# Designs tried in a protein design chat: VH-VL binders against TSET complex member tstD (tstD). Part 1

Every score and structure here is a prediction.

Target 1, 154 residues: TSET complex member tstD (tstD), of Dictyostelium discoideum (Social amoeba) (c0hlf1)
Amino acid sequence: MINSLLITNNNGNIVFSKYYSNINDEKQSEYEKLLYQFTKDEWVNSKNEKHLVTEFSGYITVFTNVGDLMLFLCGSEEMDELALSDVFFPIIESLKDICKKKGVTEQNFIEQIPKFILYLDEIIQRGHLDQVQLESIQNYSSLKHDQPIKKDNV
Positions, changes and structure headers below are counted from each chain's first letter, unless a header gives other numbers; Kabat numbers aren't used for antibody chains.
F, E and O are the ipSAE of ESMFold2-Fast, ESMFold2 and OpenDDE, as the mean of both directions, binder to target and target to binder. V2 is 0.75 times the mean of E and O plus 0.25 times the DockQ between their complexes.
[cut] stands for letters that were removed.
The coordinates of atoms that the task and the answers printed are left out; those that the model quotes come from them. Centres of patches stay.

## First folded at step 5 (VH-VL; from q03 with heavy chain N31Y)

Design q11
Fold by ESMFold2, look of step 5:
Structure q11 (fold): chain C 154 residues (1-154), chain A 123 residues (1-123), chain B 107 residues (1-107)
Amino acid sequence: as target 1 above (154 residues)
Amino acid sequence: EVQLVESGGGLVKPGGSLRLSCAASGFTFSYAWMSWVRQAPGKGLEWVGRIRSKTDGGTTDYAAPVQGRFTISRDDSKNTLYLQMNSLKTEDTAVYYCTTGRYYSRWYLFDYWGQGTLVTVSS
Amino acid sequence: DVQMTQSPSSLSASVGDRVTITCRASQSISNYLSWYQQRPGKAPNLLIYAASSLQSGVPSRFSGSGSGTDFTLTISTLQPEDFATYYCQQSYSTPRTFGQGTKVEIK
């Protein structure tokens, strides 16, 4: 499952936040503080949308820079980096799409947040369905029994 | 231009009830978290409570003095925030402000305020 | 709950003065601190968020600093329109809490 999406400016100030788990304000604030503290020195290494990963409090977070913004996607303990990246890439492309000609800047993104929310809701719903499909395939494949292939039947 | 307009204030006796409304415009109300803040005459500001957007669960949180007596609700089709106040006490006398912030899905800041509506609780 | 204590509760100053108002939180609130101005008879207006970030449209004579528990609001050259009451407010936890206010009066 996806736990949260955070978008900050280059100073670490929150521009957008969406929490998919119901946590209280203090827990949200502490997570946001820790996320900044643990990642800020690595932000230069996320240029050109290089995806970076951090882990704390038992959760994996993938993050990158897009224009003037930093994006952070946190998954549950059941999600690994690759599964998170499959959700993260469409989110990044949606951000670019709504910000097109003017570029990805804090000001332009803030103006486009209502549209971004619609795109985000579609992506997260699809990501949930994709995860369920992957789990079904994995469970089915573990039940398969090897059978030899005959070329000539009696 | 963001606008918030409160209404429904007035004089009420202790133990009575009153419902405040806040009409919102100039932003996408359904994605915003909304709050009520009050100010007793000649006193400071006091947070009353908050309601999250529907997409963030639509849940409410209240300050202890009003918990169980006040109910915050919203009607996204009318862009309207409500405060139902029951079992009113004289210490509830205040100007009540409707507020929202500039960041959708996380409203820790009170960027926009209405002009307030006065509630007087007196015998 | 996080208690917010402002100092002083009031002050007198002249146009052109430098004014400093302090705010202390009863526990660390990181930089989740805002400053509001309330002119007489008006609703509050946001001045500073994230402890030090200036809200759009607010004159540059206003500045904020601090983190953790200790915060300051500074008005570098007081103007006639700045005679008002100022509030700090924490957004770290629920309930949101305000300082008691600092009234800035003309001397």
Scores: ipSAE 0.460, ipTM 0.762, lowest interface PAE 2.8, mean pLDDT 83
Fold by OpenDDE, look of step 5:
Structure q11 (fold): chain C 154 residues (1-154), chain A 123 residues (1-123), chain B 107 residues (1-107)
Amino acid sequence: as target 1 above (154 residues)
Amino acid sequence: EVQLVESGGGLVKPGGSLRLSCAASGFTFSYAWMSWVRQAPGKGLEWVGRIRSKTDGGTTDYAAPVQGRFTISRDDSKNTLYLQMNSLKTEDTAVYYCTTGRYYSRWYLFDYWGQGTLVTVSS
Amino acid sequence: DVQMTQSPSSLSASVGDRVTITCRASQSISNYLSWYQQRPGKAPNLLIYAASSLQSGVPSRFSGSGSGTDFTLTISTLQPEDFATYYCQQSYSTPRTFGQGTKVEIK
């Protein structure tokens, strides 16, 4: 089963996180910190959207960069690399899709998080199914109701 | 535009109960984590508690001072957050803010704030 | 619980001044630190998150730095609208905790 999806910027700051297990905030924070540190050197040297796989903290972790973001998908021991990749691919495609107008940047992604969540929920819900495609996700009516959160700034 | 509007504040005696509401608009409420933060008169900010989205289990966390007395709940069909306050104490006197953040981001937990509603607990 | 301690509790400054506020955590919180501004009679506004990331729409004169236990909020050139109380807040662990606040007053 999927354990977590983490998205960071180039500095390792968490932009988005989704956990599918019950862990407290401190443990999440620690995990995120350690995961970034563990993979940091690879990010610095391989910013070419390469699909990388590692084992971290007992989880199989698939990670890649998309634009200015780094994505980490962590699965439990029963999941293999292929299974994770099957889930990871539509997530990446979704990210690209929601940011297609302005490009995949931290700022642009943040504005599209509401939509991303809808995509993600569908992907993960169907993650047990093979061949999840972006087109199938886009056809979901729930995506029509996404609203960006806009703040009137100081 | 994101809007959070608190209501239900007022004067209550110690030991009494009060229920605050927060009407949310301008975003998909059902996916948002919601929090309450309070501020005693002339004092700093104090986290009261939070409730996760239903998709994230809908679980709640509370600050120790209000644990067992306060209950956070939500009605997604009404885009409304609630704070049920029981066994109120004088030290619970504060402006209570409804807050939310961007979806699934710890960094934006208190990104948006309402204008607050005053709760005064006094004999 | 993680305690957050700000310094100073208050300061007086003039328009155009450089203002620095510090926040110390009782334990390492990595970069899980946010800064808020609260004007009198108003709700707080998020300025900085993740210790150094500027919130969208916030003027660039605001900046945050630090990691671990020591953090700093800097206003490079104080503006009239910047006279307010500022709070740091950790999001490393539950419960969420705030600093006691720093009031920036007009000199």
Scores: ipSAE 0.526, ipTM 0.861, lowest interface PAE 1.2, mean pLDDT 88

## First folded at step 8 (VH-VL; from q11 with heavy chain L109Y, light chain A50Y)

Design q23
Fold by OpenDDE, look of step 9:
Structure q23 (fold): chain C 154 residues (1-154), chain A 123 residues (1-123), chain B 107 residues (1-107)
Amino acid sequence: as target 1 above (154 residues)
Amino acid sequence: EVQLVESGGGLVKPGGSLRLSCAASGFTFSYAWMSWVRQAPGKGLEWVGRIRSKTDGGTTDYAAPVQGRFTISRDDSKNTLYLQMNSLKTEDTAVYYCTTGRYYSRWYYFDYWGQGTLVTVSS
Amino acid sequence: DVQMTQSPSSLSASVGDRVTITCRASQSISNYLSWYQQRPGKAPNLLIYYASSLQSGVPSRFSGSGSGTDFTLTISTLQPEDFATYYCQQSYSTPRTFGQGTKVEIK
């Protein structure tokens, strides 16, 4: 079962997080903090979308750089590296797709997060891989009403 | 444009009950975590509780002072957040704000706020 | 619970002044600290998130710094509309907690 998807900027700040297990905020925060510290020195090796794998806190974690973002996908021991990679691929493709106009940057991603959530919901359901083809993800997600959260400049 | 509009505030006696509503628009409500924050007159901000999106389990968390008395719920079909307040106390007197954060983070900084609705608990 | 302590509770300043407000957490909250501005009779507005990230639409004269337990909000050049109460808030743990607020008043 997939435990979590984390997306950070280049400074390690959490830009996006999705957990598929029920843990409290403090435990999540601690986990994220420790994961960051554990992997930060390897981030250089994740450039050019190279997939890195590690085991942290009982979770197999696949992580990579896409644009100016870092993605971390964590799975339970029941999932092996290949299984996680199978999940990671459509996530990365989705990220690239939603950011195709302006590129995968933190700012652009943030603007596209509502759409990303729709895509992610098609990819992962109840902690398990569902849709893997981008076209299918797009088609199913398009059936759902989406309104971006926009704040007027004050 | 994101809009949050609270309603249901008013005067109630200690021990009474009141239900607040928050009508949301301008975003996909069903994916948003929602929170209530209150502010007693002339005082600071106090987190009341939150409700997660259905996709994130739809679970609720409450501040200790309201635990067991207040219930947060949501109707995604109506884009409405609720705060059921039972066994009200004088110290519950406050402006109650509904808030929401960004879709992408469980941290849910309170990016958007309603105008607030005043609840006065007095004998 | 994580306790948030702001300093000062209030300050007087003039237009054009540099204003600094500090917030201290009772334990490390990493960078999960936000700053809000509340004008009289209005709802709070998010200024800074993740300790130092400027919220969209917020003037660049606002900046945040710090990590762990000590944080700072800075207004480089105070403007008339900046006279308000400012709150820090931690999003590290539940319950969410706010500082007691800092009122910035006109001198």
Scores: ipSAE 0.271, ipTM 0.797, lowest interface PAE 3.0, mean pLDDT 89
Fold by ESMFold2, look of step 8:
Structure q23 (fold): chain C 154 residues (1-154), chain A 123 residues (1-123), chain B 107 residues (1-107)
Amino acid sequence: as target 1 above (154 residues)
Amino acid sequence: EVQLVESGGGLVKPGGSLRLSCAASGFTFSYAWMSWVRQAPGKGLEWVGRIRSKTDGGTTDYAAPVQGRFTISRDDSKNTLYLQMNSLKTEDTAVYYCTTGRYYSRWYYFDYWGQGTLVTVSS
Amino acid sequence: DVQMTQSPSSLSASVGDRVTITCRASQSISNYLSWYQQRPGKAPNLLIYYASSLQSGVPSRFSGSGSGTDFTLTISTLQPEDFATYYCQQSYSTPRTFGQGTKVEIK
């Protein structure tokens, strides 16, 4: 299951947040702070939509840069990196689709958040069904760690 | 253009009830989290409570002084936020503001405020 | 609950002065701090969000700084329209809480 989606600007300030787990605001705020602390130095390595991962107490968060925004998708303890990436990709494509006219920027995204919410709701519902099918067919290693740039450099 | 317009304030005796309304326009109300903030005459701002959007669970949170006495609700078909105030006390005397933020998520600050409506609780 | 304490509670200043208002939280709130201005008889308006981000349409003489527990609002060159009451507000936890306010008056 998906615990949360966060979208921040380049300063790490929250532009959009959606929490699917029932955690209080203080725990949400602490998670948001830890994400910034643990990931900010790696944001340059997520350019060109390269997926990076981080972990907090067994929960995996996949993140990437799209335009002027950073996106973070957190899965529950049972969600692995492959499953999470399969949900993350459609979310990224939806963001691009709603912003394509003016590019992916904080201001353009804010104007389109109502539409983004509709896309997000569809993806989370579909992602559960699609994820079950994918996990029964694919093995864990086929998309492991999204082939980091450092391993395929040049 | 975002507009928030409060109504329903007035004079009431201690122990009485009032219902405040906030008419909203210029944004997708059904996706917004909404809040009430109050200000006693000559005093500072005090957060009263909030209601989440339906898609985020539709639940409410309240400041301790009003818990159990005030109820926040919403009617998304009318773009209207409500504050039901029961068992009113003289310390509830304040201007009540309807507020929201622009990001349609857990808001982190209030960039939209109504003009306020005065509630006076006195014997 | 997170308590927000502003200092000073009031101050007197002249047009052209640099004014500094502080806000202290009873626990760390990261940068989840906003500043509001309220002119007499009017609703508050947002000046600063996320501790240091300037809201659209707010003059650049306003700035915010700080993180954790200690925050500062600065007005670099006070103007006549800046005589008002200023409030900080934390959004780190529920309930949301405001500072008690700082009234900026003409000296």
Scores: ipSAE 0.750, ipTM 0.874, lowest interface PAE 1.0, mean pLDDT 85

## First folded at step 12 (VH-VL; from q23 with heavy chain W107P)

Design b6
Fold by ESMFold2, fold request of step 15:
Structure b6 (fold): chain C 154 residues (1-154), chain A 123 residues (1-123), chain B 107 residues (1-107)
Amino acid sequence: as target 1 above (154 residues)
Amino acid sequence: EVQLVESGGGLVKPGGSLRLSCAASGFTFSYAWMSWVRQAPGKGLEWVGRIRSKTDGGTTDYAAPVQGRFTISRDDSKNTLYLQMNSLKTEDTAVYYCTTGRYYSRPYYFDYWGQGTLVTVSS
Amino acid sequence: DVQMTQSPSSLSASVGDRVTITCRASQSISNYLSWYQQRPGKAPNLLIYYASSLQSGVPSRFSGSGSGTDFTLTISTLQPEDFATYYCQQSYSTPRTFGQGTKVEIK
């Protein structure tokens, strides 16, 4: 499960937040500022780099910058970095897509938040389905793992 | 542009009821969190409560003085926010504002306000 | 609940003066503070959000500073249209709370 998505400007001020867990405003505010404090020094010269990972309050958070925005995706206790990445990458691509005319900036994103919410809801739903499908494929592969195939001539 | 227009204010006796409306336009109302803020005559601003967007659960929070007496609701098909006020007291006399923010998240600040509607509760 | 205390409660100043209004929170609210202007008979308008970010369309003579518990709104060169009451408001926790207001009167 996904606990939260945060999008901030480069000063750590919230531009968009979505919380899927049931924590109150004070806890959300505390988390938002501590997360920025813990991660701000990792952004030196990191334009369009692959995402970074940290553990905060016992949960894994993946984060990166896109344009002048900072994105943070926090997973629940059952999610690892690979599962989070499957959700995070499409979120990044959606952000780039909705902002492509003027680039990914705070101003451009704010004008597109309703469209972003549509994409986000689909991605979260798709990510859950993909995780279930991955588990099914792994189970199926284990049952058929020892069936080698050789070419024959007749 | 964003517009918020409150209506339904008026004179009511203590113990009575009144329903306020806030008509919204110029933004995606169904994704927005909406709030009510009030101001007694000659006094400061007081937060009354809020309602989450449907996609964030649609639940409400209230300030202590109105808890159990006021109910915030929304009709996303009509882009309208409501405040049902029951068991009214003289201290509920105020101008009532609806308000929201451009970020479609919990209220970090209130950048859009209506002009307000006056509720007077007196014997 | 977080208590917000403004000072002064009122002041009188001339056009061109620098005006400073302070706001104190009863606990740390980081920078989750906004400033509003309310002209007589009108709805409040947002001036400053996140303590120091200027809202679009607000004149540059307005500025905000502070973090934690102590915050300041400054009007660098007071204009006649700045006759109003100013409110701070915290968004760190629920319920949202406002300062009691500072009335600025133009001499």
Scores: ipSAE 0.815, ipTM 0.914, lowest interface PAE 0.7, mean pLDDT 86
Fold by OpenDDE, look of step 13:
Structure b6 (fold): chain C 154 residues (1-154), chain A 123 residues (1-123), chain B 107 residues (1-107)
Amino acid sequence: as target 1 above (154 residues)
Amino acid sequence: EVQLVESGGGLVKPGGSLRLSCAASGFTFSYAWMSWVRQAPGKGLEWVGRIRSKTDGGTTDYAAPVQGRFTISRDDSKNTLYLQMNSLKTEDTAVYYCTTGRYYSRPYYFDYWGQGTLVTVSS
Amino acid sequence: DVQMTQSPSSLSASVGDRVTITCRASQSISNYLSWYQQRPGKAPNLLIYYASSLQSGVPSRFSGSGSGTDFTLTISTLQPEDFATYYCQQSYSTPRTFGQGTKVEIK
């Protein structure tokens, strides 16, 4: 089961967080900061969208750099790297898609968080992988919320 | 532009009830965690409680002084946040602010505030 | 609960002065600390978040530092519009808690 998705800026500060387990704020905060400290030295190796994997606090964590953001996907021990990658990939694609006009930056992402949430909800349902294809994610997101997803001009 | 507008404040007797509203605009309200913060006259800021987005469970948390008496709710179809205050006490007298953060999920800071609405509890 | 203690409770300063306000947490809150400015009769405005990040639109004369339990807000050169009450706030744990405030008054 997916535990959390964390997105940070280059300073390790949380820009977006989604938890799929019932953890209180203090535990979340502690986990976030410890994870940052644990992984910060490896961030340089995650550039160019290279996926890194580590085990921390009982969770398998896959993380990568996209633009000026760091993404962390944490899963329970029953999940392996491949399983997490299957979830991580559509999340990254979604992030790139919603930011394709202006690029993946903290500022641009913040403006697109609502859309990201919509996509994320299609990707992960109750901590499990659901949709994996970007087109499907887009289509279902549009249908469920009756909100036109702005098609980016090619 | 993000806008938060509180309403419903007024004079009420101890033991009475009052419901505050916060009308939100300029952002996707349904995905935002919302909070209430109050300020007694001439005093500091005090966190009252919060409500999560529906996608994050829609659950609420309250400060101890208001636990069991206050209820935070939301109507996403109306972009409105509510604070139902029951069994009001004189110490509940304060300006009540609606607030949220830029990061729609868990607010790590409050960068959007309403102008507040005054609640006076007096005999 | 995490208690936040500001010092001083009030201070008098002149335009052009360097002003320093301290906030101490009862336990480590990492960098989950924000600073707010409140002018009389107005709602609070966010100045600093994550201890040292300057909010957009806030003048560069404002700066924040610290981590763990001790934090500082600094106004390098006090301006007339800076006479206000300042609050620190932790977002590390629930309930959210504020410092008692520091009133910056004109000398």
Scores: ipSAE 0.885, ipTM 0.941, lowest interface PAE 0.5, mean pLDDT 92
Fold by ESMFold2, fold request of step 15:
Structure b6 (fold): chain C 154 residues (1-154), chain A 123 residues (1-123), chain B 107 residues (1-107)
Amino acid sequence: as target 1 above (154 residues)
Amino acid sequence: EVQLVESGGGLVKPGGSLRLSCAASGFTFSYAWMSWVRQAPGKGLEWVGRIRSKTDGGTTDYAAPVQGRFTISRDDSKNTLYLQMNSLKTEDTAVYYCTTGRYYSRPYYFDYWGQGTLVTVSS
Amino acid sequence: DVQMTQSPSSLSASVGDRVTITCRASQSISNYLSWYQQRPGKAPNLLIYYASSLQSGVPSRFSGSGSGTDFTLTISTLQPEDFATYYCQQSYSTPRTFGQGTKVEIK
């Protein structure tokens, strides 16, 4: 189950957010700023478009940079890193596709958010993946891997 | 061009009802979260409430003074936001603005505002 | 609810002056703070978001700073069109709340 997708600029300021969990605005704001604080020093390692992984509060988050933006996908307790990574890949490719002609920048992405939402809703429904989608993702992910990076949370 | 145009304001007696509309254009209204903000004459700004996009659940939140009396709704086929105001009180006298942001997420800031519509509640 | 307190409530200034307006939150709101300008008879207009990011089309004489509980809006060289009321607003939590406003008047 997917808890959230965040897209930020290089300063950690939110450009787009989608929460599938039922947490209030204050908790969302806390999460957004803690996530930036815990990951910002590792952003140079994501410039090769390899995804990185972190964990806080028992939930796994995969993240990477795409152009001027940082993307974060947080899973529920049931999601492992491989399942998250395979959902993350089509989201990243959708972002690249909608921004392809002018490059992935904050300004260009903002102009394309409605199209991005169409792609995102096709990939994720109400924060859940069905069993068939999960099996397909798992088979696809057996062809790729990365080196996870973990951080403790407070 | 993003445009927000409020209408439906006017004079109403205490205990009465009024419905405000906000016609929207220049953005994908159905994906946007929409808010109402009001301003009593000569006073500051006060957030009234919001409605989420349908894809984010379509639910509402209200400020305490209006909870249970005001209802925010939307008609995505008409690109229109509504504020149904019941059991009106004199302290509800204000200019009412509809607002939104260009990022199609919960409100982190309000970069689009309508011109406002005046509601006067008096005996 | 997060209470936002602006200071001063009004000030008088001349064209060319440096103007500073402060805003204090009753709890930490990180950088989730916006500044708005409202000219008489007009809707508010966004100047600054995320405490220090300048909205497109806003002149560079406007700047914002701060994080946590204390925030400042600065107009480096006041212009005739800047005589208006200014509001801060937090977006860290619901309900969204505004400061009471700061009216900048002609001296």
Scores: ipSAE 0.831, ipTM 0.920, lowest interface PAE 0.6, mean pLDDT 87
Fold by OpenDDE, look of step 12:
Structure b6 (fold): chain C 154 residues (1-154), chain A 123 residues (1-123), chain B 107 residues (1-107)
Amino acid sequence: as target 1 above (154 residues)
Amino acid sequence: EVQLVESGGGLVKPGGSLRLSCAASGFTFSYAWMSWVRQAPGKGLEWVGRIRSKTDGGTTDYAAPVQGRFTISRDDSKNTLYLQMNSLKTEDTAVYYCTTGRYYSRPYYFDYWGQGTLVTVSS
Amino acid sequence: DVQMTQSPSSLSASVGDRVTITCRASQSISNYLSWYQQRPGKAPNLLIYYASSLQSGVPSRFSGSGSGTDFTLTISTLQPEDFATYYCQQSYSTPRTFGQGTKVEIK
């Protein structure tokens, strides 16, 4: 089961968070900061969108850099690296897709968060992988869209 | 442009009930966690409670002073946040603000606020 | 609950002055600390988030620092529009809690 998806800026501050487990805010806050500190030296030196894997606080964590953002996907122990990667891949593709015109930056991502959330909801349902193909994610998301999505400018 | 507009405030007697509304616009309301914050006259800010997005379970959390008396709800089809206040006390007298964060997830800070609506509980 | 204590509760200053407000948490809250400005009769406005990040549109004379339990809001050169009440707020745990506020008045 997927436990959380965290997206941070280069300073380790949360830009986006999604938790699929039932933990309180304090535990989330502590986990977020400790995870950043634990992985900081690894991802700082291993950019270029390489997937890194570690175990932290009982969770297998896959993390990578995309643009000026860091992505952390955490799963329960029953999930292996391959299983997490299967989930991580469509998330990264979705992020790249929604930011394809302007590039993946914190600012551009923030503007596309509503669309990202729709994509994410198709990818992960109740902590489990559902949709994997970007085209399917796009199609199903469009059917569920109930709010205007900002279009990318030039 | 993000806008939050509170309404429903007024004068009510102790033990009475009142429902506040917050009309939201300019952002994807259905994905946003929403909160209420109140401020007694001449006093500081006090967090009242929050409601998560439907996709995040739609659950609520409340401050101890209002627990069991206040209920936060939302109608995403109307982009409206509600605060049902029952068994009102004089100490509930305050300006009530609806607020949310930019990131459409757990509010790590409140960067959007309404103008507030005044609730006066007096005999 | 995490208690937030601001100091001072009020201060008098003149235009051009450097103003410093402190906020202490009863326990470590990492950098989950925000600062708000509230002018009379108005809603609060976010100034600083994550202890030191400046909110968009906020003048650069505002700055925040600190982590753990001790935090500081600084106004480098006080302007007429800066006379207001300031609040710190933690988002580390629930319930969310605010400092009692610091009123910056004209000397």
Scores: ipSAE 0.857, ipTM 0.929, lowest interface PAE 0.5, mean pLDDT 93

